# VH-VL binders against q8is19r433to663, part 13

Target 1, 231 residues: q8is19r433to663
Amino acid sequence: GSNIIAQQITIIDNEMLMAIPPSQFLHKSFSKESKSPQFHDMVSKFNEWARWTSSEILSKEKLVERVVTLSFFIDLAKSCVELGNYNAANAIVGGLNHSSISRLKLTWERLSTKVTQDYDRLLSLFDLSMNYKNYRDEIKSTKAKIIPYLGLFPKDLIAIEEGNDNFTNNNLINTEKFRLLYQTIKKIQSYQQPLFTFKTSEPIKQYLKNISNGLSEEKDFHSISHKLEPR

## First folded at step 4 (VH-VL)

Design k4 (framework fv_cixutumumab)
Fold by ESMFold2-Fast, scan of step 4:
Structure k4 (fold): chain C 231 residues (1-231), chain A 118 residues (1-118), chain B 108 residues (1-108)
Amino acid sequence: as target 1 above (231 residues)
Amino acid sequence: EVQLVQSGAEVKKPGSSVKVSCKASGGTFSSYAISWVRQAPGQGLEWMGGIIPIFGEANYAQKFQGRVTITADKSTSTAYMELSSLRSEDTAVYYCARDYSYYYMDVWGKGTTVTVSS
Amino acid sequence: SSELTQDPAVSVALGQTVRITCQGDSLRSYYATWYQQKPGQAPILVIYGKNNRPSGIPDRFSGSSSGNTASLTITGAQAEDEADYYCNSRDSSGNHVVFGGGTKLTVL
């Protein structure tokens, strides 16, 4: 089921998170792949989770198979949240919320009430309104080990950098700005902890590491979507 | 020079809520955290929580989790601390302080006295 | 839970050196910050980041740190130094701020 797959996704995401040196969040190094290879590996993997979700659903020509696949990915995202993996859960929700998928009315209307309610909760959790308030509130209330949504950290670091001067009115280095940047980096480091309760399934883990080899290109998604369910 | 101006003293009944404000004057607090620290009569300083306004993120001491809510309005440079289900033990002076990423507090408000009595 | 421990009181003669200590396991990872509080007043920051002084704090105030112990030293204590002194730092998780119980300094 979805739980074992969610566990393998979480092992992969955590290994990638653990591999990011703090220096890759300094001096906007995250803005250039050459200066932040591990950070960009994890960003690439996040995008692969999203694209995998959309591509798998779009690969199902038969409506009944498409409904089963859509239900599976909603359950998978829910399982990721239950394991504390907000990064992969948000990526999967992004793939489900892609316009090429959200337009498949015949597929969505055949979901069970429970699965539809689960999806609505996921959409609410990852709603970007009020600077991801629902997500931020959730991770603050959670006491377990988590993998946070990685994409929020560069956004926060850029906001601090652009919202604050490097020098004070006395032409001194703004130590307060740099303390806030450092605090954000320290918060990221607090999430870089090993997983103790997860068991590896090597066949599933290897499949998930190599999913990019079988995915449709995003540029083709709308074309495929309209062939499956014309207007 | 930045100053933190707090709202006036409050007298509350047990079971009620109190909301204290803290306004930055003469500068900005958006790049700093704002911490809330209380002190009961004759007792020591106790950290309740804080907020980093630029992130919109609040952090609470475990003792106050579920009873305290800390918010900030960046447009008015005002932070708020609301404490619910008040008890006599909540009688204290409540301070807001500008906090450099929860490392040190360099500018303090003058304090708001909250008295909880029947 | 008392993460940081301070002696409740200490005395020093005018012009002499006094050391106020703060102990806790978190001090192995985080520097202590020191505040002075006089009766009826808000605390003021006197030392941060091991041994940094804010503008307006006399150079007779200094900080030191070793292992699980941090110290505030006042060299040549003055009458106006009579106050309560608090250390603060982070708890072991690094997520919360904690204060020591405070030390009352009497200048004789």
Scores: ipSAE 0.000, ipTM 0.385, lowest interface PAE 22.5, mean pLDDT 83

Design k5 (framework fv_cixutumumab)
Fold by ESMFold2-Fast, scan of step 4:
Structure k5 (fold): chain C 231 residues (1-231), chain A 118 residues (1-118), chain B 108 residues (1-108)
Amino acid sequence: as target 1 above (231 residues)
Amino acid sequence: EVQLVQSGAEVKKPGSSVKVSCKASGGTFSSYAISWVRQAPGQGLEWMGGIIPIFGTANYAQKFQGRVTITADKSTSTAYMELSSLRSEDTAVYYCARDYFYYYMDVWGKGTTVTVSS
Amino acid sequence: SSELTQDPAVSVALGQTVRITCQGDSLRSYYATWYQQKPGQAPILVIYGKNNRPSGIPDRFSGSSSGNTASLTITGAQAEDEADYYCNSRDSSGNHVVFGGGTKLTVL
């Protein structure tokens, strides 16, 4: 079921998060794969979660199976949020909200009211409006161990770096700029904590680590989508 | 540090309903589930159900399904458990507990005694 | 029968090691969590997530897990450890919480 899979995703995401040295967030190192390999491993895995979501749904030629699979991924994203894994939850929601999936009106029309409401709540949570206000407000309210959406950290670091000069008008080092950068990096480090709550299922974990081996490429998504529902 | 404050003791007649409140103070509410656990005199702990406030979805133990309703008001950081069609065997201490998504309960209320007698 | 099974009572001599056991098929997929309850008091979390202690719980308490069995070990039992101990976990569906029947620990 979706809960055990959410647990294994969370174990994988946490292992990857903990493996990122703080130096990979310094001097825009995250913008180059060669300077930030662990950061980019986690970015690649985020993209794999999204592509996996879309590919699985598109692999179902029968409408009934497509509805079941769509419902499963909505529940999986919900389970990830419940475990504090906002990173994987946002990736899965991205896969669900892809235009090749959102156009499948026959599939979406057959979802239960409950599942539709859960999806609406997920869309609201990860709404990018006002610089991810809903998401930021949610994580602000919690002291629980979470895996935050990784993509906001480079965005925040770039905004600080490019929005502030290295020197003041008096040619002194801008201590406020470097204070903000330091605080952001320390916030990232605060999330790099071990998980103790979940059991590892080696078969599921290995499947999830190697999901890329069976996925359709994004360039093929719209072609497949239109073959499934030509309306 | 977070505390859970429960409503006071209740004495009810068979066939009536009871609604117990649990208010979270000094901590996070939406990041955790709130579970309800009861204990009859001299007996063990029994999970009744819980709610995850962020989604508003409640989960109920099979034994209590149809008789228990668990709700949460995020604005007041308060969870409620309502048990209907009360019987004498519902006499118990009712606890609310902050639950990390149904894995572990780290903070417990002091309990609310409910006595069902004619 | 219960989804999680505990022995109803165990005894240990002061300073000795005692092991309290919890069994159930769901423990193959989920760790057991352990609670201590003294008369007239609410339960207290003792061990979670296999072998983690909340702040304030003495290090003589430890957890272990193997197959369908979880254990709470108290190394060097003290008089104040006399209490009821409950395990809990998820049921086989993963959707519900279940408690074991509890184990009364007597410290001799």
Scores: ipSAE 0.254, ipTM 0.715, lowest interface PAE 5.0, mean pLDDT 87

Design k6 (framework fv_cixutumumab)
Fold by ESMFold2-Fast, scan of step 4:
Structure k6 (fold): chain C 231 residues (1-231), chain A 119 residues (1-119), chain B 108 residues (1-108)
Amino acid sequence: as target 1 above (231 residues)
Amino acid sequence: EVQLVQSGAEVKKPGSSVKVSCKASGGTFSSYAISWVRQAPGQGLEWMGGIIPIFGTANYAQKFQGRVTITADKSTSTAYMELSSLRSEDTAVYYCARDYGSYYYMDVWGKGTTVTVSS
Amino acid sequence: SSELTQDPAVSVALGQTVRITCQGDSLRSYYATWYQQKPGQAPILVIYGKNNRPSGIPDRFSGSSSGNTASLTITGAQAEDEADYYCNSRDSSGNHVVFGGGTKLTVL
């Protein structure tokens, strides 16, 4: 099931998160792959989770199998949230919300009410409105180990950098700007803790580490989608 | 530091229902599961079920399926366990506990609510 | 039938090492979690995951797992370690939590 796979995803995501030196969040280093290789490895893996989700669903020519696969990925995203892995959960939701998937009305209509409600809650959690308010409120309420959505850190750091001068009107160093940057980086570092709660399934872990080898390219998603469910 | 505060002791007649509450302090409610575990006098721990408040998903042990209902109110950070068709064998201390993820481990426990079923 | 099996009782001399075991097929897929319970008190978490201790749990407590068996080891048992110890894990379906029957530890 989905719980064991979510555990292995979370092990992989946490290993990648812990491998990122804090310096890769300094001076906009995250904007260039050459200056932030570990950060961009994790970004690449996030994109692989999303593409894997879409590709697997689109690989199912039979409606019944497509419904089962769609339901599986919704349960997988839900399991990731339950483990505190908001990063992979958001990636999977992104794959499910891709236009090539969302247009498959016959597939979505056959989901159980429970699974549909779970998906609606995931969409609400990761809703981008009000600067990800629902997601930010959720993670503020928790004191447990989590893997946060990686993509918000660059956005927050850029907002602090661009919204505040390095010097005050009196040509003094702006200590408030650097305090905000420090607090943000310290918060990122607080998430970089070992995760030893789950058993490693080496076969599943290796499969998940190498998923990119068998995925359909995104440029083909709409063509495949329209063949599965024409207008 | 998180605490789970449970409602007070109950004395019930056979055939009635009991509803026990568990209030979380410290804002750890919606992101974690809440489990209900009971212990009859001199006996071991028995998992009844739990709820994952963020999804509203309740899961029940097979023994209690159809008799137990677990709910959560996110606005008050309170979980509830209602057990119906009470029997003398339901006399026990009922604990709520905070679970990591989908019931991996219970790191914070309430002090327990004693429920006595007698005629 | 029980999903997780524990011996009902075990004894250890003060300062010696004791091992409490938990067995079940689900332990091949999930780690056991260990709880200590003293009379009149709620259980407290002692070991979770492979071998993790919550803050405040002494380092004499350790966990191990192999195949369908999980063990809680107390190295250099102290008088205050006298208690009931419970393991828990998921059932064979992975959808429910199950507890072992508990082991009463007596420190002589």
Scores: ipSAE 0.303, ipTM 0.693, lowest interface PAE 4.9, mean pLDDT 87

Design k7 (framework fv_cixutumumab)
Fold by ESMFold2-Fast, scan of step 4:
Structure k7 (fold): chain C 231 residues (1-231), chain A 120 residues (1-120), chain B 108 residues (1-108)
Amino acid sequence: as target 1 above (231 residues)
Amino acid sequence: EVQLVQSGAEVKKPGSSVKVSCKASGGTFSSYAISWVRQAPGQGLEWMGGIIPIFGTANYAQKFQGRVTITADKSTSTAYMELSSLRSEDTAVYYCARGYDSGWYYMDVWGKGTTVTVSS
Amino acid sequence: SSELTQDPAVSVALGQTVRITCQGDSLRSYYATWYQQKPGQAPILVIYGKNNRPSGIPDRFSGSSSGNTASLTITGAQAEDEADYYCNSRDSSGNHVVFGGGTKLTVL
């Protein structure tokens, strides 16, 4: 089932999150892989979760199997949210919302009402509008251990850096700018805590760590999609 | 810190229904799983089901499937458990509990319990 | 009780170490969580995950897990530790919660 897989994804994501030194969020180091290898490892894994989702669905030539697989990934994203892993949940939703998948109307129309409702709630949670307002409101309200959506931190750091001068009109250090940067980095560090509630399954964990070896290339998604459901 | 405040004791006749409420105070509600667990006099703990309010869908133990309905109202931070077709065997203390890591099985905050007595 | 098995009772002398066990196939995939319940009170969480204690739980409480078995250990048992102890976990599907039958601990 989806729950044990979600637990193993969360173990992997948390190990990667904890491995990122705080320096990789300073001075825009995250914009270059050479200066932020652990940060980019986690970004790469996020993209791999998304590509895995799309690739698995597109690998199913038979409509019935494609519906089952689509339902599985919706349940998997839901399980990730349940476990507090917003990073992997958002990655999976990204894979589901890829144009090559979203266009498969015959597949989507066969989903149960329950699964469709779950997907609509996931889309609402990770909606881009108002700077991820729904997502930010949800995580702000929780005191539980979570893995936040990693991609939001570079965006926030850049906005603070570019929205505020280093010096005031009197050539004094702008303490408000540096306070905001410090608070953001401290918040990131607060999420870098060990997971203790999940048991490791080595076979599943190793499969998930090496998942990219069997995936279709993204450049092929469109052509595969149109072969499965031409119109 | 959050507390779970449950509704008061109920005395019901066989064949009726009971609806117990569980209000979360001092914290947020939407992303945490809320479980319902009962305990008959002198017996062990028995999980009935739970709900994750953000998804609005409940999951039930097979024994209670068809008799129990668990709902949540996000606007009032309140979860409900309704048990129908009551029998004397349903006499128990009913607890609500919150999962700390948004999980169903890890329950860090418990209500004080609601005693439900089913008798003629 | 069907999915997770606990011994119904165990005794320990004051100041000695006791182990309470929980067994079930689902414990190969999921950690057990442990609760303490005293008469007339709601359960309280004492151990979650492999071996984590909530704030306020004494460090004499610890957890361990191996194969299909989880254990709660109380090192240097005290009189106030006399209570019923329950384990819980997920069933094999991961969708349902199951409790063990409970173990009554008597401190002599």
Scores: ipSAE 0.254, ipTM 0.713, lowest interface PAE 5.2, mean pLDDT 86

Design k8 (framework fv_cixutumumab)
Fold by ESMFold2-Fast, scan of step 4:
Structure k8 (fold): chain C 231 residues (1-231), chain A 121 residues (1-121), chain B 108 residues (1-108)
Amino acid sequence: as target 1 above (231 residues)
Amino acid sequence: EVQLVQSGAEVKKPGSSVKVSCKASGGTFSSYAISWVRQAPGQGLEWMGGIIPIFGTANYAQKFQGRVTITADKSTSTAYMELSSLRSEDTAVYYCARDLYGSGWYYMDVWGKGTTVTVSS
Amino acid sequence: SSELTQDPAVSVALGQTVRITCQGDSLRSYYATWYQQKPGQAPILVIYGKNNRPSGIPDRFSGSSSGNTASLTITGAQAEDEADYYCNSRDSSGNHVVFGGGTKLTVL
């Protein structure tokens, strides 16, 4: 079921998060793959979760199977949120919200009311308006172990660097700017802790680590989508 | 720190319903699940169900399916457990507890002090 | 519940080590959590995951897990450790939370 798969996704995401040295968030090192290989490994895996979601749905020629698969991935994203894995949940939502998937009107119309409501809540949670306000509000003040959406860290670090001068108006080093940068990195480090509540299922973990085998290329998504549901 | 404050003791007649409240303070309410656990006099702990407020969806133990309803109001940081068709066997202390994310409803780190519900005729 | 089994009672001499066990097939997939309950009080979390203690829980409490069995160990038992101890985990379906029947610890 979706809960066991969500658990194994979370183990994989956490291992990748734990492997990122804090230095890869310093001096915009995350902007260049050669300077931030572990960060980019996790970004690549995020993209694989999203592409896996879209590819699986598009692989189903029969409407009934496509509805079941769509419902499964909505439940999987929900399970990821429930486990505190906002990173994978957002990746899966990204795959579901891809134009090649969102256009499949016949498929979406067949979803149960409950599943549709769950999807609406996921879209609301990961809505990018007001700088991801809903997501940020949801994760603030929690002491629970979570895996945050990785993509917001580079955005926050760039905003701090670009929004604040290196020197004050008196030509002194802007210690507040550097304090904000290091506090952000400290926050990232606070999420880099081991999981403690569920066990590894090695067969499922290995399947998920190699999920990119057999996925459709994104360039082909739209053509496949239009063959499944023309118009 | 997070604290859970429960409503006061209740005495109910068989066949009626009871609704117990659990108000959270000291943290973001929707960042964790709330579980309901009961304990009959001299007996062990029994999980009834729980809710994750972010989705408003509740899960129930099979024994209570159809009789228990768990809800949450994010605006007041309050979770509720309503048990219907009360029997004398429902006489128990009812606890709410915070279930941390990352465990899938697995461990409860903060507990309310309990609400005594007595069902008698 | 049949899902998680605990011995109903165990005793230990003051200062000695005691091990309380919890057994069930779901423990092959999930770590057990442990709670301490004293008369008239709500339970408190003692161990979660493989071997993690909440802030404020003494170092003498530890957890272990192997196969279908989880254990709570108290090294150098103190008088204040006398209580009922409950394990909990997931049921066989993975969808529900279940508690063991509880173990009454007497410190002699």
Scores: ipSAE 0.266, ipTM 0.705, lowest interface PAE 4.9, mean pLDDT 86

Design k9 (framework fv_cixutumumab)
Fold by ESMFold2-Fast, scan of step 4:
Structure k9 (fold): chain C 231 residues (1-231), chain A 118 residues (1-118), chain B 108 residues (1-108)
Amino acid sequence: as target 1 above (231 residues)
Amino acid sequence: EVQLVQSGAEVKKPGSSVKVSCKASGGTFSDYAISWVRQAPGQGLEWMGGIIPIFGTANYAQKFQGRVTITADKSTSTAYMELSSLRSEDTAVYYCARDYTYYYMDVWGKGTTVTVSS
Amino acid sequence: SSELTQDPAVSVALGQTVRITCQGDSLRSYYATWYQQKPGQAPILVIYGKNNRPSGIPDRFSGSSSGNTASLTITGAQAEDEADYYCNSRDSSGNHVVFGGGTKLTVL
C-alpha cells in the first residue's frame, strides 16, 4: 500500500537531506550544481517524484486504471504529510497539479468524495499564496521529526542575501545580515536528524532510487494527455 | 509537558451510547494523531481508531466501523470518542493517547471506565 | 490477535537478560512499538522505531527486529520491570493499528 511506499520515500529523502553539508547553503553555492552536488541531488529527486507521479498516471491507457493510479498518488501524498515528509508530498502534489494531469476531467470526475477532499486539503497546504503561509504555519507548530520542502530554503537565503548589504553605510561588516544567514542555516541543520521510525524494504527502496530509468519526459506529457482524453 | 485528561466513569444500559472526552492540558494539540484504545477487564489492549487533526478525518478499526465516531475540536484541544449500540462486552477501560501518525503512542490518558449492564 | 502474536508469559531471574518477542507479517514492513503496563495504570511507551527510548526509559531496554519478528530485550532485569508488555504495529494494509496479546513478565 501507499504507506509502505511513503515510508521508503521518506527514508530516501532523509538520507539525502542528511548528506547535504551546510557549506552548500553558503555564498549561493546552491545556485550551481558543481558547488552543491548533494543539494542538487535532492532537488533532482524532488523533480523525479513529481515526474514519476505524472508519468505513472499518463501511462494508464484505460480509464479505470488511471482513476486507481490517481487515487493512489493522492493517498501517497497524504501518507507523506502524515509521516512529516512535506518535501515528497509537495513534489507529488506538483505532479498531480501538472496541466497534463489536471485536464483529465473524465479521470478526476470518477474519484470518490473522500479522495477529492484529501486532494483539496493537499492543494491548500501547499498553496504558494502569501509566501506559502499555510505550509509555514503547519511546520512551525510541529514538534515531530519532519522533512521540510527543500526548495523554500534557497528562496529564503536569496531574500536575506539580496535584501541586505555585506557592509553597512559606514563600511562596517553587516553582522545582522550574517546573523540572519547563520540562523537560517542552523534551522536547516535542525532538520538533519537520523530517521529510526521506519523499516527499510530494500526492493522497494531500490525501485524508488532508480525510478527515473523508465519515466516519460515532461515535454511529452501534453501529447500523451491529449491522446488519453482528447477534450 | 502535555497531559491528556479524560472524562469520568460511565455506567450504561445495553443499546445506549457513550461519549468519552480527552482534553490536552499543559500544551497545545499536537500535529500527532489521537488514538482510542480500550482494555476489557483482564484482557489486552485493543485499538478502536484515531483522528489526525491536519486532515480532520478519522480512521477506525474494522470491528468498530459503523459503531464508533471519533472527532476533535482544535479550539479546545479536545478529542471525543462516541460508541453506540453498547453491549456487555463493551465493558472496558477506554484510553486516549497521543499518537505519532499511528506509529507510537507517547502520552496516554489515565483511562475512562465504561460499564455496560442491565 | 492473529495479526501480532506474543507469548502470554515469560519469567527471568533478577539481573539476567530476557527477550520478549512479537511476530506478524506486518513486521516485515513496520517496526514494532513496545509498551509497559503495570496493574491499575495506563501503558508507558518503552521502545519505538528501530531502537529508540523515550526520555526516562533505562538503557537496559532495547529493541530489535528481523523478518517478521520484533524483540524487546531487558539486559539485567530489575524487580521494577515486572509488568505486562505489549507490542503494536500497523496491520498488513498499513491503515490500522494492531496490538499483540501482551506478555506478562515475572521477575524472580
Scores: ipSAE 0.366, ipTM 0.752, lowest interface PAE 4.0, mean pLDDT 87

Design s1 (framework fv_romlusevimab)
Fold by ESMFold2-Fast, scan of step 4:
Structure s1 (fold): chain C 231 residues (1-231), chain A 125 residues (1-125), chain B 108 residues (1-108)
Amino acid sequence: as target 1 above (231 residues)
Amino acid sequence: QVQLVQSGSELKKPGASVKVSCKASGYTFTSYAMNWVRQAPGQGLEWMGWINTYTGNPTYAQGFTGRFVFSLDTSVSTASLQISSLKAEDTAVYYCARELGYSGYDYPYYGMDVWGQGTTVTVSS
Amino acid sequence: SYVLTQPPSVSVAPGKTARITCGGNNIGSKSVHWYQQKPGQAPVLVIYYDSDRPSGIPERFSGSNSGNTATLTISGVEAGDEADYYCQVWDSSSDHVVFGGGTKLTVL
């Protein structure tokens, strides 16, 4: 079942993406929750996907169950990438890469070679280096419907805003700056399209929408991790 | 839990070299970039650059090219700063600091959430 | 070269509100982080992304950022808040992290 769950995650992420008015990406509105509630709803859900991943793995006291759960989430992230959902895939990878999870050597040692290779490829895809070069290169090569990693849009918009004055040296409007902003907003809008290929499973969708109920808090992750595998 | 521990203070003569180490614990070393920041006596914080802990690629701020080298030993979760041909102006406290923002966990902020305790480097004849 | 300007010092009585400003050209378009540094200690992140608090930082610490000025606000100031405070941004044009000059907060 990772594929059906990946489909429901993608339906949820796409509904949230489509609900964001373009104005929430203008004038640094995205930095204030009060000015960008839909954008921040999606940020909160991204953080919930990551926390859900870590929390589920840490909830497994038995090593065998922990290995199965770790394998499941690696497969789930891979399925999200295959469906074009880079946002949720990146969130899940973040949860897997959390230090409370990465330190569980006994758990990681029991992963199959294939699953370990899948995880290494995901880490490479979402590597922070060179301003997410690997991810950006993959996105540029894709013509299919995708849900991009939304965290890069605020970063790119800030870079355009601060790298370009509103006015030229002659106190004229800087048309190049506004062209770059327009192109970025237009690109975001190009991703705000309905899904036509996924069937909704209402019980799974509702579970995933309310996933925050019963998750462990991040502040407790290392304490739990050390109880499961002390050293 | 998450911690950066730096090597001890150094007193060096002009022209010597020094290596400051920064050992990380309590997190996955390769998941966060490592920043280097210095603070001259009575002065403010000055960013020197960062190193990508996954790729090993360093990026230096203007003015910190040539004599300054960032390196890693991932087998012991340690980042190092080497300064060659020391000058009196290199006298400062040198900090390593972990990048705020986690790969695939929310969006990056380009800030520093965990800091080493600092290493004092004094260059004196 | 992008420059952040902070007042060198701010004085406040215990229990009152301290405001520390960070001036920069179009700083409202940037994300501002704030650090607290006590004598002989490493800096501690107290506010990130203009107004968010790290775990363990009390609610009386808040931040704002608009136009050409970012502000760190500390309400109900305590003696333990006495420290140097630094603002910080990432400047995309130079690809550099930039720190303000620091503000010494004195609590009576």
Scores: ipSAE 0.000, ipTM 0.452, lowest interface PAE 12.0, mean pLDDT 84

